VH-VL binders against q983m5. Designs and how they scored, part 40

Target 1, 189 residues: q983m5
Amino acid sequence: MVKVIASSLRKGNVVDKDGKLYVILFAENIHPGKGTPVTQLDMRRIGDGVKVSERYRTTEQVERAYVEEREHTFLYADGEGFHFMNPETYDQVAVSEAVVGDAAPYLQEGMPVQVSQFNGIAISLVLPQRATFEVVETEPTTKGQTASSSYKPAVLSNGVRTAVPPHIAPGTRVVVMTADGSYVERAKD
Short names: E, the ipSAE of ESMFold2; O, the ipSAE of OpenDDE; V2, 0.75 times the mean of E and O plus 0.25 times the DockQ between their complexes.

## First folded at step 25 (VH-VL; framework fv_nisevokitug)

Design bb4 (at its last fold request DockQ between E and O 0.70; V2 from the best seeds 0.74)
Fold by OpenDDE, fold request of step 26:
Structure bb4 (fold): chain C 189 residues (1-189), chain A 121 residues (1-121), chain B 108 residues (1-108)
Amino acid sequence: as target 1 above (189 residues)
Amino acid sequence: QVQLVQSGAEVKKPGSSVKVSCKASGGTFSEYAISWVRQAPGQGLEWMGSIIPTFGSANYAKKFQGRVTITADESTSTAYMELSSLRSEDTAVYYCARVGWKGWSYYMDVWGQGTLVTVSS
Amino acid sequence: SYELTQPPSVSVAPGQTARITCGANNIGSKSVHWYQQKAGQAPVLVVSSDSNRPSGIPERISGSNSGNTATLTISRVEAGDEADYYCQVWDRSSQHYVFGTGTKVTVL
């Protein structure tokens, strides 16, 4: 089995703890000015759906679960779930809303997604850390403001609520973190 | 001791659909993965698909993909296998089974009693 | 597709040892499981990948695996051992369960 340092884990990864499988729902590395750096992991136990929250030393070794991690391409969503295709085999897999969870709004057609499979069954997704969306709603643009100024509330084209710099206007494409929708930068496309 | 009890025998017409149930007892249903395996008369075992009830996601054999749907109801500890567009070749005993595993190894350690599905005109 | 090949039948006298083979490319690198299916009954796991023998399975039933052949060994065969036996692996490449073609063991 493969062990990795806690700080390398991210949302969607699956770990083995005490013989049970957990899907990481949230991961954060905390580096205090004084003290030992820690990794906060919020996880969901696969067997019963129980949520747990644990802290690790950032350098602490964590055992990855015996799951297949294969790249897929998101195709579409319908009443049956979210559909992904393996670009190598062209096999398609339908993933339930329960598995996709709060990643759903960030899925875009053609997006490469890592699908984690246990016994061939999709149990988790790892999305690209960043995705681009259009701002469809936000407060009036304030000229002369820098990116370091106070952020204002905005709504993305996928319905996600976020905060953007004052100079961002509706119609602007922005890069956000898929984990929490936080603003990263203006899209360069 | 976990037990799997399946629904009764079915007789179906070609082109119709059948839905077989598998109820688990004696354990926590959500902790199991359930597989469906069929066996035509005088033939071998054939895997159809598997599901993790907690997530509702399933894996299907390519042969049946698009024609089989495996679901689960955690509240009743019951898994279901629905096979559509039935044909005579689908006549078989259908089994549900609990998946056991270690590392990359998966097996079926508890089996239902089987459900005979007969497809005839 | 990955396929497991078994002899269609094996005949054995009571008290003797039955050996059922399961052949496939590099099967020795895989965990092989075995099922016993008596007439009119559901399959029963008799050999698993874990170190624990399935409950109720006698020690005279064992599995081995090397190279391109897995073998189920039934020592001191009894009339009650007459059944169909299936080997099974998990194919990681296709993410499929693969069953052998099955072997009918007849106790003479």
Scores: ipSAE 0.824, ipTM 0.919, lowest interface PAE 0.6, mean pLDDT 93
Fold by ESMFold2, fold request of step 26:
Structure bb4 (fold): chain C 189 residues (1-189), chain A 121 residues (1-121), chain B 108 residues (1-108)
Amino acid sequence: as target 1 above (189 residues)
Amino acid sequence: QVQLVQSGAEVKKPGSSVKVSCKASGGTFSEYAISWVRQAPGQGLEWMGSIIPTFGSANYAKKFQGRVTITADESTSTAYMELSSLRSEDTAVYYCARVGWKGWSYYMDVWGQGTLVTVSS
Amino acid sequence: SYELTQPPSVSVAPGQTARITCGANNIGSKSVHWYQQKAGQAPVLVVSSDSNRPSGIPERISGSNSGNTATLTISRVEAGDEADYYCQVWDRSSQHYVFGTGTKVTVL
C-alpha cells in the first residue's frame, strides 16, 4: 500500500478503507467557487460487491493498492462470460458478468479495453469513452425540426435505449457515450 | 482466524474429473482471493490458479488451462477446484490457500489442510 | 520462464544457523515469500515480502533479498525447524505465482 491524495484516484484504482478493499468505479474532483474542494468516489467493495458512494476532501490521504492495468482486446461473449485477449502475449481471459456489469452492451469485437487486475484477476474494465452503434428504432425524421429540438426515444443496435435528435432516422449510425448511451453525434463513416 | 477446511480424500479413475471444495470457517472470504496449489508425492509446490470469490473470475496457470475450473460460492464461503481428464500424474495433495498481498506481489497466508486425490486404474 | 533455484538440502547442527538460498536473475527487485512445510503438513507462511514475519513466527526466522539471491535465515536451529522450505515470487509479466524448487533442512 501507498498513501495518495483522494484527488489522484481514478476508475480502476483499488483503495483500502477501514481494512476493506474497494475498486473505484467513478471519480470526480469538484472545486466549488465557495467551500472546500472534494473528491466524489463511487466504489465497489471487493469482498462482497457492495457499492458505496463517498466524498473526500481532495487532499485527504487514502491508501491505494498497487493494481496491474493492461490493455486487452474484446473477442466475444458466451454463456461462460466475456472473453478478452492481451494483444502483446495473446493470453486470453474470461471475465464474469459481475465485473463487466453495465458495460456489457457496449463491448464490440476488437474494442480496446483497459483491464485492472488484482492477483491476475480482472476487477474493473475501462472502455473507450465513445462507441458507434446503429439506431434500429426511433420515430421517422420529423419535418421542420432541428437538432436543438427535444430529443426523441431511440433503440441502438446493442439494445440500449437512449434519446437522439429529431433528425436522426432509423438506420443511422451514431456515436454514443459508453458510460450511459447518451448521444454524441452522427458517425462520420 | 480464518480457517480453510477442504473436502475429503478421493480415489479416481484416469479420464474422470475431481472437484475439491474449500470452505472458509470463522468468517467469510471477504477481501481475499483463494489460490489452489498441488503437490505430487515427493515433489514441490505447484500453483494451479486463483479466484476472487465475489468476482467469479479466475486466473489459471498455463499448464492447467483447459483442464482446471476454479469457481466460488460467496454465499457459502466455499471455493471449488475441478480438474478434468485425470491422469496418474495428477495424483497429489491439493491445497487451497488465502491470498495476501503487498505492493505488486502476492503470497498465501492461510492454507487448507490439503485433499489427497489418487488417480489409479 | 522465471525460475527460482534452491539447494536441494541443507544440514545444520542444533543451535547453529541455517541459511536457505533462493536464486534468480535480479530477484532483489522482487518480493520474496517463504513457506515452511513439515512432514505430512500443509505449508505455513514464515516470511512475506522479503523480511516481514507473520504473527506467531519466532524472531529466529528472518529473510533478506538482494541482487540475485534471497535468503531465509534460521538462527539457533531447533529440531522442530526440520522441514522443507519454499521461496515464492509473483511474476508480473506472466501474472503467475512461481515457487522455488524446495530445500530440505535436516537438523543433525
Scores: ipSAE 0.676, ipTM 0.864, lowest interface PAE 0.9, mean pLDDT 89
ESMFold2, look of step 25: ipSAE 0.645; ipTM 0.855
ESMFold2 (binder alone), look of step 25: mean pLDDT 93; pTM 0.953
OpenDDE, look of step 25: ipSAE 0.768; ipTM 0.901
ESMFold2, fold request of step 26: ipSAE 0.640, 0.673; ipTM 0.845, 0.859
ESMFold2 (binder alone), fold request of step 26: mean pLDDT 93, 93, 93; pTM 0.953, 0.954, 0.953
OpenDDE, fold request of step 26: ipSAE 0.819, 0.818; ipTM 0.916, 0.917

Design bb5 (at its last look DockQ between E and O 0.85; V2 from the best seeds 0.00; counts 0 for: pae E 2.2 > 2)
Fold by OpenDDE, look of step 25:
Structure bb5 (fold): chain C 189 residues (1-189), chain A 121 residues (1-121), chain B 108 residues (1-108)
Amino acid sequence: as target 1 above (189 residues)
Amino acid sequence: QVQLVQSGAEVKKPGSSVKVSCKASGGTFSEYAISWVRQAPGQGLEWMGSIIPTFGTANYAKKFQGRVTITADESTSTAYMELSSLRSEDTAVYYCARVGWKGWSYYMDVWGQGTLVTVSS
Amino acid sequence: SYELTQPPSVSVAPGQTARITCGANNIGSKYVHWYQQKAGQAPVLVVSSDSNRPSGIPERISGSNSGNTATLTISRVEAGDEADYYCQVWDRSSQHYVFGTGTKVTVL
């Protein structure tokens, strides 16, 4: 087994705990003002789907599971799930909605995604950290507002709600974090 | 002790479909991955596909893609294998098995008793 | 496709040692699993990964793997060891299970 420090774990990683496999749904490193830094992991047990929450010391070693990690390209979604293709072999894999979870709105055709497979079955995804979407709804821009002013509510083309700088208008393409939809910057395309 | 109990023998006409069940007992069904393997008379073992019940998605052998559907019902701890467009060559004993693993490899450590499917005109 | 080749049959006298080979390119780099199948029965896992023996399997049965050949060894063979034996690997490239062609072991 491959051991890594807890702080290095990310959403989508698969770990082996007590002989059972868990997919990390959420990972956060917490550095308190005083005390020992810890890593908060919310995980889903692969076998029965049970969700567990664990806290480790950031330097604590955790066993990574032996799962096949391969880059795929997102193709489309339908009633059977989300479909990805291996760009090298052209093999396709279907991923369930349960596995995709909150990442669904951020998937775009042609997007490279890291797919983790157990027994050939997709059990986890890792999306690019950033994705670009068009702002379709937001508050009117107020004259005199600067980029340092308070962010305003907006809706992206994928339906995700986010907050954008005051100068951002509908029709503008923006880069957001795929983890939580937070605004990063105006798209440069 | 984990056991897998399969449905009874089937006799089918060419072109029809068959659905074989595999019920798990003596453990937590959702913790298992289930594989299906068939064996034609006097022939070797042939893997068809595998499923993780929790996820409801399956991995299929290329040979059977589009013709086989593997599903699972967690509430009844039962896995299913449906094979369509049956032909005489599909006559075989069909096994379900629980998947174990070591490192990068997988194996089958618990087997059902097998289900004979006969395809004949 | 990745293929595993086994001899069709192996004959052995009681008390002697049976060796069943499983050949494939660079099989030594893979975990090899072995199954025993007695007539009219389902397969039984007898070696889970080269040297790993499942519970209830006698110590007489062992697996080894090197180069292009994996070997199942059955020492002090008994009449009850008469069966078909299959090697199996997981092919990471295709994400497929691959079984050997099978070997019939006859106890003379």
Scores: ipSAE 0.787, ipTM 0.909, lowest interface PAE 0.6, mean pLDDT 93
Fold by ESMFold2, look of step 25:
Structure bb5 (fold): chain C 189 residues (1-189), chain A 121 residues (1-121), chain B 108 residues (1-108)
Amino acid sequence: as target 1 above (189 residues)
Amino acid sequence: QVQLVQSGAEVKKPGSSVKVSCKASGGTFSEYAISWVRQAPGQGLEWMGSIIPTFGTANYAKKFQGRVTITADESTSTAYMELSSLRSEDTAVYYCARVGWKGWSYYMDVWGQGTLVTVSS
Amino acid sequence: SYELTQPPSVSVAPGQTARITCGANNIGSKYVHWYQQKAGQAPVLVVSSDSNRPSGIPERISGSNSGNTATLTISRVEAGDEADYYCQVWDRSSQHYVFGTGTKVTVL
């Protein structure tokens, strides 16, 4: 263990709290115009999977545990879970559906993913922040509409529902955030 | 105090499979990883794989990958190890153990009593 | 694959000191754990993380780790120390546990 300030923690880090390990699911630093800055952490306890939410002063010391963080490449999914390969060693790691969670529809063959391992077992994944998908369903384009107009519903090629600007037509490739499917921009390619 | 109690001895025919259970009592089962280690007669300790029950996947030793399946049932505080396509050289005592850790390292701090599996025809 | 080599046996008179070695390249950069296994019994952890002694393990049992050798030391050996002893590491590169070859300690 190494002590770090709370504001340095990010998704995929593991912390030791009262002799129990937690994986960070979400971290947000809040710097109000007045008052003490805080770090909001949502965490999952290793062992029983219980989720907790904690607030720390941004400068508060927290014990960070050691985990292996390695880039892997997504291969495929099957009944045993989601399979990734370390491109340097060719070792494969299976990651359970519970660990992949809502990230599952954003995985693409060959996608680089940061895998955190504890005892050789994958405990969290970090996908690239953005990924490109085709819009398969949405309302037809409206001539004269701009990106600042109200967003309209859309369905992406991975099945995710999102909202896109009115100028986006079916068949358009769009860049979305892998965290929630939110539209970023039209793909340049 | 956590105790690990394993299922009883088994005699199996070559080509069959065996499933050994490891039940935790006196503590939270899912706090730590559970490792499986075997010991053939007159031989040393050999790690087979480990599981953290809440994550549902196991880390397998390469020698056993493809023949061993490690699972856990949180509701009964029980881990399982299944070894398939048994051969006479799989005759061994099979242990489960709870994993402790420090820094980048792991060790077995509580051991089950062991389960003798004999493969004979 | 990372391998841990132990002498196959050590003989020691009662009251003397037994030293059990565990050799591997740069083992001093790893944490070494030690297990005692008496005949017909499950292993028990006697040293963790090079030198940490679990509750109930007497102070005369100690560990050290430096360079290419980790050592389990049993001072003032008693008949009850007769057992097999295994070292163990976690290998970060392979994400595997590695056990040593084992040392049978005989009390003469």
Scores: ipSAE 0.485, ipTM 0.791, lowest interface PAE 2.2, mean pLDDT 88
ESMFold2 (binder alone), look of step 25: mean pLDDT 93; pTM 0.953

